# VHH binders against c4kar8: the designs that were tried, part 48

Target 1, 263 residues: c4kar8
Amino acid sequence: MAELSTPSPASPAPLDGGRGDELEKFTLRGARQILQLLQDLITHRGLITAHTGGGHSFMTAVLKVDEERGRVVLDPSPDPQANRRALAAPRLTCVTQLDGIRIQFPLVGLGEGQDKGRPALFAPLPAEMLRLQRREFYRLQVPLAHELSCLLKAEDLARKPVEVSARVIDIGAGGVAVVVPTGAAEFVIGGTLPACRLALPDGEPIELDLEVRNLNRQTQRNGTEQLRVGLRFAALPRAADTRIQRYIFKTERALNAKARGGL

## First folded at step 20 (VHH)

Design ng6
Fold by ESMFold2, fold request of step 21:
Structure ng6 (fold): chain B 263 residues (1-263), chain A 124 residues (1-124)
Amino acid sequence: as target 1 above (263 residues)
Amino acid sequence: DVQLVESGGGLVQAGGSLRLSCAASGFTFSSYAMYWGRQAPGKGREWVSGITPSGGSTAYASSVKGRFTISRDNAKNTLYLQMNNLKPEDTALYYCAREWPSFDEYIAEYMQHWGQGTQVTVSS
């Protein structure tokens, strides 16, 4: 029988050839559903990671949906090179999260123009959007005040062992994303980093093995570039898993309570 | 402009060996992690192996671990894949790449820098 679970560590399977049937239930193709979801992203001011190929991405946001022209309008990067990569790419893969639901969608035919006299990027509305409403896809954005870090055991550019304290930017049931200083260490997708240490607020750091799932040079909203490393937890002991899930749950509750109190 | 040109493919009997090469130009080769991927007819692209920019660390798909060895010669701007004990299921178009899409994204990221590939066919 076909595998109906998470994508394998190999290249993403085609929707029809690998995991297409599983993904179909999460796929929105109706124009009205797509417009509504994009409008929801605008309303909640969701940050979007736009992957431009070549191992690069930039942070952006949907500024508006131009229904009359059938286009979505994106915030350009202050880094002209990030904008050039985006405009040169035959498509972008956009990733974001809304109300705990992981969202992915492609944009093709990206162009540069003006919106109310300000530079903007625009593309036709996507033909599909994935709305992955399952807990294992959820990623908590780590509040700055928590200063969550992960000590990575890697190698530097001279092949010497190095320990890098990397800031955790998001955390989910299966892993973390971290940012590392450019040039601090070398990584490769599929590589394993043994005996890393994840520092949670409530006790001793957790020792765990991590697998590199993605690498991208991500241009931030201020135009600076960071190396973003996506890391999967190898087999976690139950106690470590429980601590991670507890952190996510408590932080999620606290953030939701603050948002309601601010309304 | 970035160019990646694979060579070394061919027809081999099961149990045989091949060594693939990937000649790189148009970029600072030693600054990039490099990858081998493969694609069998009617199947999606499969990550096979990766190597860090310096060559200090490597990674392999479980299906090839222990049989394939990735290496690089940064002075010659060349990536290699030594394939031993080849099996019919290794039959595919093999290509090198300067990037690899996230293992965790469902909508495939655009791969900008990858070669046209070299065919490996393993007879039973």
Scores: ipSAE 0.794, ipTM 0.930, lowest interface PAE 0.6, mean pLDDT 86
Fold by OpenDDE, fold request of step 24:
Structure ng6 (fold): chain B 263 residues (1-263), chain A 124 residues (1-124)
Amino acid sequence: as target 1 above (263 residues)
Amino acid sequence: DVQLVESGGGLVQAGGSLRLSCAASGFTFSSYAMYWGRQAPGKGREWVSGITPSGGSTAYASSVKGRFTISRDNAKNTLYLQMNNLKPEDTALYYCAREWPSFDEYIAEYMQHWGQGTQVTVSS
């Protein structure tokens, strides 16, 4: 019975700017590696969150890698305003994941045009891509069928206590990302949400404190805007941690089995 | 264009107080959470404090909790940081920000909407 040493919860990312040196280990700069990773994103139909700055983003995908022209083709937003922001931005930061590994890459020099008669965004190939292959950055994309939710205790715009049921879109050992309707509640990075409830399929909700780590106004592919909130588990009981890990493991196994044609 | 202009910095003795201000323009101030950050010499930028759009909720770094108070006046498009019981380790260039990169993510675009900063120097 090999004691699966539950890997120690990843230390929260430092609040200081010293991240630069650590990131170099995870930065891909090889042209071949970059091309391969982009192709992998295409193959897996990975959805990409494209950040335009100012806390705004839209959902996109890599449609094509044009090696001859040295450019990447992206699916434009259904929101013209999002596209305008993207085109006006000096840099687009693309964030996605593949096999639970966070991928981030910058695009600069965005343009718009047509690809095979369809509207598209174009950019030169990224000079670098981050592939954060660390456990602390691992996030399981929650299958829609699982309908995970987190009851957030926050304040509304009138500073009144409000409970918001937020859909969980990804989960990891250190936290969750949720989506909340715009205007449902106010959040601030670094803020604490006490006594929230995470609902897992396997039992009673887990009560826990959450810390807001990320805020992003995201335009969905259907044109609807929502607030994506990244939340860290501020205080997680051991039993809860075990349940979360079990859920992640079980779900990953199921997804992998399905991918292999076993289901 | 988003503009953030910090003021109120200066030289102060340890144990002293300062009040920083940040004048915001070029966006709907009341719709955004606002943040203070700082950068000490030879160190990276660090998060100091945040406040919700309405001002109903605030957050603080552990290093400043109980000493600093963030507030805002949406009618004046102004963010404030009251700093009490200042310490030499609080010496830094203080920045106002409309957005902050995730603590767990590396989104560099958020760093573009910071002011020029105001220098705070705390002497022993």
Scores: ipSAE 0.763, ipTM 0.922, lowest interface PAE 0.5, mean pLDDT 87
Fold by ESMFold2, look of step 20:
Structure ng6 (fold): chain B 263 residues (1-263), chain A 124 residues (1-124)
Amino acid sequence: as target 1 above (263 residues)
Amino acid sequence: DVQLVESGGGLVQAGGSLRLSCAASGFTFSSYAMYWGRQAPGKGREWVSGITPSGGSTAYASSVKGRFTISRDNAKNTLYLQMNNLKPEDTALYYCAREWPSFDEYIAEYMQHWGQGTQVTVSS
């Protein structure tokens, strides 16, 4: 290491989520802890949703940590517009899951470059990461083979009622996230969708009211954009809640057995 | 460049009405859901209302439901907020936005496209 002056990494922005004191107990700030967590994400090949603002996000992954230079290396999108939004954003809010625990961290000072001859995105290591270890934040990633869907009662672009069968990509105690083709229906954060139907494998669909909690134009790893809609269960009857919890528990158990080589 | 410019604020007595406007430019206005937010002194930002791109569906915070009406005129690229029966607790800087952060309180999203706001002051 030379004794001549070298630039210091840019100061990272703090996480901005509105409940500062409550979040502090989930916040990792130690350099060793952060490095290990990022390495765990690399080892488990974790997919990361990077929020670029403006209601946009894209799927990425941590390819490596360059400890010597204090940088994290991310996989760029094949959609050039997603990369431009990321590079223009004041920061990225990265969200992922590791072993059922939600991981969230900001990246500031994102730049583009090359890693081993391939395009890559670079940022200084985050100064903090959230490990949101609470049951209410757990979201089961729904296996594609289950083909879980939710029938949404919404309106199309002409203000006419439409029913949209949306694929459920994750499910938790308080809601689901679904994907729909852009333009299939209109949504607004805070809006309610009455009498939707959640199709679980074990019986008749559950009729329930849903509230739109988040809305993201999400660029997938293949570059295709889709609308990701985060939906909260409004008043969930106990029987419906029990069926949802049973599905989550059974699927968790099956996935854990598969991961341990029980197949 | 995306630009959102609010107008119509001012001083009004409790029980009165105001109509806010938000002039939009630099993007295809009719393709985006639009939102009104407000920020009172010493408090965080508060979601007030939202409207779908076509204007077919609306949503309101419980504190304003029945008193405020969001609307849009896509031909004029303008968003409106009609505020009736105003109360002192409605006093705030009101701003429009092309996006709203997730209601999931632990996702820290950055708002990119919002106006600087128009002040509404409701005297008792």
Scores: ipSAE 0.700, ipTM 0.907, lowest interface PAE 1.0, mean pLDDT 85
Fold by ESMFold2, fold request of step 21:
Structure ng6 (fold): chain B 263 residues (1-263), chain A 124 residues (1-124)
Amino acid sequence: as target 1 above (263 residues)
Amino acid sequence: DVQLVESGGGLVQAGGSLRLSCAASGFTFSSYAMYWGRQAPGKGREWVSGITPSGGSTAYASSVKGRFTISRDNAKNTLYLQMNNLKPEDTALYYCAREWPSFDEYIAEYMQHWGQGTQVTVSS
C-alpha cells in the first residue's frame, strides 16, 4: 500500500464566521435529501454528538424518522441531567460521520415524550444538514482495543507543569480528539500545548504541537461524563503525517474487513 | 443564575487604549476558562482571547496579539481585557463568555453563558 501524501492541515472555521457562502456547496436543504441522510444514519446506527450549550454535549442516535409528524426521534441519555440540558437548550448542534463524510445539523424545538412506551426525545426535521465530503475533515473512530494515547504537556490547577496521558478517541489528518481525567489539567480554547507526544502503534511517539479547538463535558451513552478536548496539529512534519495516514488506512482496512465478516 | 456584566467600553481615537472589565456572579468563577469575543455590525462573532481558570495560560487571535492582554482576578470574580494601540477595525461590541463554540464546527453551538457586551468604537 503506497504512502499517503500530506493533506492540508485545514480546519474548518465556525459557521458563525465569514465562511457562510463557502458552505453552500456542502449544504443540503431539500426535504428528500435530508430524510434520506437521516435514514442512512438510522440504518448504520451512527453515533451523534449533540451539543447542548454551556460546554456540554451528550452522545445519542437517531432512532427513527416520523414522517407523519415531521420529526426525528432521538435516543435519550440515561443521565437525566444531560436530558434536562438538551430540553432547555433552544438549539442543539449535532455532529456525526457516515461513510467518511462529516455531517452536521441543527435541531430546534426538542421535546420529550414516549415512543412505543419508551422515553424518547424528538424535534422537527432539520431545515438543513451539512455533508463535508473532504479528506481533511475525515475522523477515524479509534478502536478502544488500540488504547491510542497522546501525552499532553499542560498545566494543572496550581499553574504547575503536568503531563497528562489522554486517550485518543478519534484521529484525522488535521488533529485528534482526546478524553482527559477531570481536574488533571487546565485548557482554554485557542491555547497551544507544545511538544506533546502522540503514541501510534509501530515506532516512537510523534512529538507535535497541538492547539485546543474545542472543549466539551460529554455525556456518553452509558451516562458517564468525560472531558473531551479537540486538538489540531500545528505544523505537522511530512514524516509524522505519513505515519498518521498509514495508521488511519490500516485501521480503516481492518475495520472494513471485520464489518464484512460480521454481516 | 450565571451573570456576566461587561463595562469599560467607549469612544477612543486610533492608537488609544481601553480596559474592559467583566464582572461574574452565580458560579465558581475560578473553575472556568473565560473568553473575550467581539461582534462588529454585519459581521459574525469573533473569538478574541481566552484564559485558563487559574490564569496560567492565555491565547489570542492573531489580529490582536501583542496589543491586547487578557487577565483575571479570581478574588474579585473579574475578567479583564487591556486593549492598546486600538485600530478602527477593532470597533465592535465586546463580550465575555464562560464557554466558546468549537473552532472546527460550521453550525455554531448554542452559547449559554455570555454577557450583553460593551461597545468599543475606534475613530480614525
Scores: ipSAE 0.800, ipTM 0.935, lowest interface PAE 0.6, mean pLDDT 87

Design ng6
Fold by OpenDDE, fold request of step 21:
Formats: C-alpha cells, structure tokens, sequence
Structure ng6 (fold): chain B 263 residues (1-263), chain A 124 residues (1-124)
C-alpha cells in the first residue's frame, strides 16, 4: 500500500512579475511551432481574450493565418470602443486555452482592414507564444448549460455588504473565474472574499474563502461589458477539493466524448 | 494620457514612518482600483497593497500587513500609503499602479500604467 504522498500545496507563485526565467521553458519561438499552434486555435474555434491594457479586454478569435504576408487575422469586437482601444494599444496580449492548456501570445502592430469584405483586425505573427502546460494553470471552460454560479460576498460602491451571484466561466484546481455585472460590486486584486458559496451540480454549495487574483473589464461578443474576476481558493476543504476535481473530470470526459461524436 | 506621480519617499531609520502619495491624472481615478508595488534591488516587482475604487476594501501583502495602510482621496485624485514600523527589507522603489498583472498568469499589458516610483530607503 504505497502511501501516495499528497503533494504539498504548491506555494502560491510569488507575485514577482519579473521571474521571466520560469516561463522560458514554456515559450515557443519557432516559426513553425507558432504557425501550427495558431492553426490549431483556428481549427478548434477557440475564443480568445484580447487584453488591450488598462484592465480592458474583448473577446476575439483567430480567423486566419496569412503565412505569405506573415500576419494573423482577428475577429474585431462588436464594440467600436473596444476596437479603438485595441488599435491604440502598443501591444495586445491574447489569452486562450487549447485542450486545457493555457496559451498566451503578444501581438504588436495591430491594424484594421477588410478580409473578404468583412471588417477585421490584422497583426504580424507573434514572435513568441506561451504554452503553459502546468496543472496549476489548467482551467476547464464551464459549459453554459451547467450554469455554475458562485455567490460572492462583497461590497458595493456605497461600501455596503452585498451578495452577488456570479456565473462561473472557468474552473480549475486552484480557483475559478467569474463574471459579474458592471457596478454590482467592487473588487481589488489581493482582496479576500470570505464565506462565498460555489454551486456545483452534484450537491449543496461549497462554502469557501476566495482571493481576488485578476480583474478585467471584458467586452462580450454581444457588445455588453462585464467584469471578469479571477478568484483563487484561499481555503479549500479536502472534501470540496475532491468534489471540484470530480466535476472537472466528469465534465472533461463528457466534452471529449462529444468531440469524438459519441454524444 | 494616464499619469501617475509618486512622492514622499526618502531615507528613514528602522522603526520610522513615511507617507507616500501618488497623484493621478488622465483617467477617472474614482472608477479604478489602485495599487502600490515595490521593487527592491535585484528583485522583481512585488505587490504591496490594493484599494477598491470607493476605498471600502483594502488588501495587503503579508510582509506589510499591520504596518502599512493604503488610502485614497478621490476628490484629489490621490492615492496614499502610510508606512509605519519600517524595516530595512522595505527598502525599494515604490510604484503606484492602476493595474496589476494577474498572479496566476503573466499579462504584460497590466504593467503599462506605473509611475516613475519614489525611493524608500530604510537604514538599520
């Protein structure tokens, strides 16, 4: 009976934005690798969050890779303001996921134009792409049909306690991302939200403490703006962890089966 | 253009106090959470503290909790950091920021709106 040494909870990655060295091993710089990965993104029709800076982002997709011209074609936002921000930004950071692996890449030199008579955004091919193949970075995109929610205990603009039911958009072993209506509550990175409740399909909500790790004003494809909040599980009971892992596993299996034509 | 100008740094003895200020312009200050970060010599940028737009909620790094207090005056477009019981390890260039990169992922764009910083030196 080999005692499976429970891996010591990985110390939260130091808030050191500067340790570029640890990410180097996950950075792709080969032209062929980059092209292949971009093509894979197109094939899988993956939604991409394009960060324009200033805590703003919009949803896009890679529509085409033009190898001859050395450029990538992106779907513009339905929000003209988001597109203006994108064009004004010195750099876009595109974030997405493929097969559970977090992918990030910068785009520089964004321009607008037409692709086959439709508005499009253009940028030179990225010089590098991050493929974060680590468990701690894995996030399952929650199917809309599952309607996962998290009840957040926060404060409103008047500093009054409020409870906000937020839709869970992704979930992993370490936390969740949720979307909240703009103005519903105030958040700050590093802040703690105590006694929140995560609703899973398999039973009673899980009570847990959450830490705000990311804030982003995101323009949706329908043109509405929402606040995306990345939350870390600050204290997760073992039983809750097991339930979350079970949910993730079950959902992944179902999604894979569907992708294979089995459902 | 977003501008952040830090001030109030200086040389102080261990156990002393400083109050940093950050004057913000070029955006609706009251609509954004604000942050303090610091960079010690030979180290990366470290998150220090954050405050919600209204100032109702605050957050602190474990290393400064109980010693530092973040506050804001939205009427003056100014962010503050009261630093008490300063230690030599608090020696750093202190930055005011409107955005902070995700702790779970590297997003370079969040690093765009930082001031020039104010130097805090704590002598033993």
Amino acid sequence: as target 1 above (263 residues)
Amino acid sequence: DVQLVESGGGLVQAGGSLRLSCAASGFTFSSYAMYWGRQAPGKGREWVSGITPSGGSTAYASSVKGRFTISRDNAKNTLYLQMNNLKPEDTALYYCAREWPSFDEYIAEYMQHWGQGTQVTVSS
Scores: ipSAE 0.754, ipTM 0.927, lowest interface PAE 0.5, mean pLDDT 87
Fold by OpenDDE, fold request of step 21:
Order: C-alpha cells, then structure tokens, then sequence
Structure ng6 (fold): chain B 263 residues (1-263), chain A 124 residues (1-124)
C-alpha cells in the first residue's frame, strides 16, 4: 500500500517573481525582531489594515503579544461580517505603518475568543514580517487636523461623472491614499482620474492626474465601510512636486518635534 | 466560494483575433471591478486590463491598448476580453481576477481570486 504522498500545497508563487529576492532584505524572520516590532505596534497604537481577501479589509490593532502561548491578540471588527471573513480566510494579511515605514505580516490560524472578558481575535505569531525601510515607500500619515483632501473626478454607479471630495490619509512623493464613501464612485486599478485637485494647506489646490493603483474596501472601527484608494501621481508638474515635498518635509519635522517633546 | 472560469483561448496566427470569457460565480459580480491578467512562460504575472463594476470605465496595459477590449455582462456574470491584432508576444496563460494587487507596493495582496486560466498561443 504505497502511501500516496499528498503533494504539499505549492506555496503560492510570489506574484512578482523578480521582486522576491529584493524583498528578502526587508523581511524579518527572527523571533525577537518580530516580537519587538509587534510590541512597537502596540506601543504606538498603530492601526492595522487586516486584509481578509477579495479586496476586503477591516481596521484592527494588536492588543497584546502573548509570548508564552506564542500568539498575537487582535482587536476584532465591530462588524460581525468582517470578523467572519477574517476567520474564514486561510490567511490574514496585516498592513500598517510605523514611523512612515510600511509593515506587512501574515497571520494564519486565526481564531476568536476572549481576552480579559472582551472579544478578541487570536493568531499564532507571524513567521515573518516585512518592513519596507525604503524612501520610495515612505508615506506620511496625514494628521487629521490638516484636513487634506483630494477632489476626485470619477464616475458613479450610473456611469455619470461625479466629483468626490476624498480625505487624504497618507501622502508620499509618488502619490496619495484617500478614503471615499462606499458607493460614491467607481474605481478600477490601472484607471486614470484626470484633472483631480489636491488641496494642501499652503495654497491653492494642485491640479493633477491620478492613477488608481490600489483599491480596498475597509470596515472602519466605527463599523462604517469606506473605500481606500491608492493613487499615483501620473503627471506632476515640477512646481507641484516641490509643494508636495515641502509639505511632507514640514509636516514630518513638526511630528518629529512633537514626538521628542517639543512644542 | 468564489469561482472564475476562463475560456476562449486557443491557437491563432499573428494578426488574428480571440475572444476570452470568464464566468464568475460565488459572489455579487456586479459589485466588483474585474481584471484580466496573463502569464507568459518564464515571466511574471502581468496586468492586462481592468473594468469597473458598472463597466463605465476601463483600463489597459500599454502593450495591449488599442488592440484589446475588456467588457462585462453583469446579467450573465461574465467578463470578456476581445483580443485583436494578436502578436506572438501575447502568448500566455490568460486569467481573470476579482482583485489585483497594488502596482506600487511590493505588497501583493496574497489573497487573490482567479481562475485556472485559458491558454492563448499566437504563432508567427
């Protein structure tokens, strides 16, 4: 009776075979490093986007690292459906940012339970964490007080032109991430949004073309669903680029000063 | 369960045309943007085209722009790719997807839904 070796499920081929090697230098696999990074996320109360697949995500946070049990505790979504999706997913992809550095890590074996009498999600500690410490990946989290917005020219569900004022949540040299109400407009990855207007605090809005690079349906902590749209600056005039860079630099400096106990 | 089934591939001569179809089930098709991708032997996955849920807006890779047309029939839960003026470099496994990873971020959303694909071979 020849034991039919069930072929080990082929690890999903890295989507970008050529980038795999480059990502290795940014991948943490050390247990201590992983624990430290998770603890840093807790300390900074960093919000995490937990991707459950299919373009769906919810906002969560690491509540606790249980080293003894080798598990991480996450804040569940206020949306039961989001939690169901998370629990049904073979893998949860967590994305966050710490000090402008993008962090990504997978969680597998997600379960639900209680932590100190409160509902919680549990997963084994991640085997690896990606920390993209590159300038090109730097995204400034826009302070809420700045109220940055981007007027998007898009189409609604009826294919009619619509202008949507979207809040800018992060900004970098190459683009912005914005949030729009679900159903306000339709987007497609690779699509171009012409003649949009980015509002910065220091003057008139910047007119620019945007390319949709990422779409994610995100359930917020308040239970409301919104669409997160990652946008690339398709054609940015030099003057606009300078303004954006100046804003980023000024804001970063202010945030760092505040973090250091400065006024 | 999300299911995507591609069809319509085959062998065609350069300059020829094919129409691919993708039958979708297990989700509300009309609520999602849909995408075509392809993978040539020994190459990475390549984005080909995308379409909004309503079909009002489309996007194309520069390599296929003007030759390929993405469309959808939401009543039939079907995505289409009309491919005209095919070239040998278009030879690939074509697949449809409900989501596409970010282009800018090394962050491949690991949880993608795509079909088994349909083979397109363009002979010189």
Amino acid sequence: as target 1 above (263 residues)
Amino acid sequence: DVQLVESGGGLVQAGGSLRLSCAASGFTFSSYAMYWGRQAPGKGREWVSGITPSGGSTAYASSVKGRFTISRDNAKNTLYLQMNNLKPEDTALYYCAREWPSFDEYIAEYMQHWGQGTQVTVSS
Scores: ipSAE 0.748, ipTM 0.929, lowest interface PAE 0.5, mean pLDDT 88
Fold by OpenDDE, look of step 20:
Structure ng6 (fold): chain B 263 residues (1-263), chain A 124 residues (1-124)
Amino acid sequence: as target 1 above (263 residues)
Amino acid sequence: DVQLVESGGGLVQAGGSLRLSCAASGFTFSSYAMYWGRQAPGKGREWVSGITPSGGSTAYASSVKGRFTISRDNAKNTLYLQMNNLKPEDTALYYCAREWPSFDEYIAEYMQHWGQGTQVTVSS
């Protein structure tokens, strides 16, 4: 009776070694550095998008770092289903930004419990944290007061053309992230949305083509689900690029001034 | 549990055609965009094509545009990839996916829900 050794699922081949090497310089693995960065996230009340897989995420925050126990405490979702997904996920991918720098880190071994009598999620401290300092990855978090929007030309579930006004949540030189109501339109990664209109505060909307780069069903803190769509500028006229860059620069300056106690 | 089972791969001569199928189960197929990806030997996973839940919109990598056609039958919970005018460079393990990692290079490593793949080999 020859025990058919079930071939161990071939570990997905590491992404091409060359790109991995470039990321190493941005990867923090020192315990002290990790702790400091987590503490900085706490201090700044940084909102974290926690990806649970399957195209789902929820908003959370680091509430506490427990150095003695070697764990991080996260704010649970108000949606029990999101928490269940998080707990069931083999890995939670946390994405945030601090001072314009994208931060990404994995959490494994997520558990639920209570911190000071309040529901909380717990995980061991991350073994590594990615801190991307490259300008190309910079995304400005758009202040809610700016009411930045993008009119998306898409199709609805019935394949009819639809225009969806989407709130812009972040903007960079290469694209925008927007939020749309679930079911408002259909999207596919790699798809093109032609003749969209990005509304900036300083003038007429910018007409541009957008490429869908990512899709994420996000549960908000109020329990409402929305679709986050990452969009790349497919063809950005120079004049539009200049306007976008100007907006980003102006907004960053204002935010920094406010943070320094000026306004 | 989400299950994706690819089929239809094989050996074909350059210029030939194949039709891949992906049988989906364990989720509401018609509610999700679906994707094909491939991985050539020694290379990373490459996005090939995507289709909206309704099938109303499709997207293709530049390398396959005009040659490949993605489609779906929601009643059968099946995704298809018609591959025409195949080239040796199309040789790869082809995967069906419910989620595609963000083209953001950094998030891509964490996405799951791929099938086992079906091997496509194109001989010169």
Scores: ipSAE 0.754, ipTM 0.912, lowest interface PAE 0.5, mean pLDDT 86
Fold by ESMFold2, fold request of step 21:
Structure ng6 (fold): chain B 263 residues (1-263), chain A 124 residues (1-124)
Amino acid sequence: as target 1 above (263 residues)
Amino acid sequence: DVQLVESGGGLVQAGGSLRLSCAASGFTFSSYAMYWGRQAPGKGREWVSGITPSGGSTAYASSVKGRFTISRDNAKNTLYLQMNNLKPEDTALYYCAREWPSFDEYIAEYMQHWGQGTQVTVSS
């Protein structure tokens, strides 16, 4: 799964030579398992990040599975440019989380059309799906009401120092993902942001060094584009690690209590 | 059409230096972070270095830090990699890229905008 499926014959492509073998034990290839997992995503109305290549993605959801025609139906973006990128992409890489389990799957042959009179995107059912049921893949989706932020010390487009208060959208044991308005600061994968400050609800902000692990121009469900930055914590002291894990635990408990009260 | 064309590779003795260039066209070069990667025969893709769109910040793989320097000239739409104190382990096809896949994602992701590469061979 970690290898490119079709190397480009005209230009040498880098190959990820060891990663796919490690993922094989998490790969579902049975048609019934794939259909059930897609249906579970629909039932839970999980948000999906669809990567279109070139450092772009958009937020979507699986609206339904059309078993008779062998295809999935996706929610299109309100941004026509995001839809054009998706339709032009040789494949989408879809990423989401269901019940704390990271789900990933490819879609190829994406087309546009209508479903019951509404615009929709269509693709054949994926031939495989990853269910990465490992704790290190878990990311708590931060409730909007918490308004968690991370103060990033970076540079703007003019190479001037800037401090950006970035909203934290998810957090796990090893890092955070944040969103930054396009153009507010510059980042590069592999770069280090020293002396950033993560603001948790209790106690003083945690001062930590962050490493940029991924960058993505992401089109939100409302059509707005933001820069999504994946950040890894540099060597956390145990006290900082404990505070982060406590936040995750307390927030999970609160979210579970709300879900149970609604059942 | 996005095009990235590398040059400056060749055969060099251990301890020597080379400067690679990457000529960019078909996009607004100054708006993108840029990367160098390399691939040795029989090995997987390796991230080597990256630089922010303005050139204000850089990053390097541990294996090359202190020996390689990435830079860019936005007026000439050109990315550079100065390679000093070369070792036989640096032998690889070097290519530039306009994007890089997530370091932490565990699902295959393709690079869309990258060059054909220039060969660097370091003899002992």
Scores: ipSAE 0.774, ipTM 0.923, lowest interface PAE 0.7, mean pLDDT 86

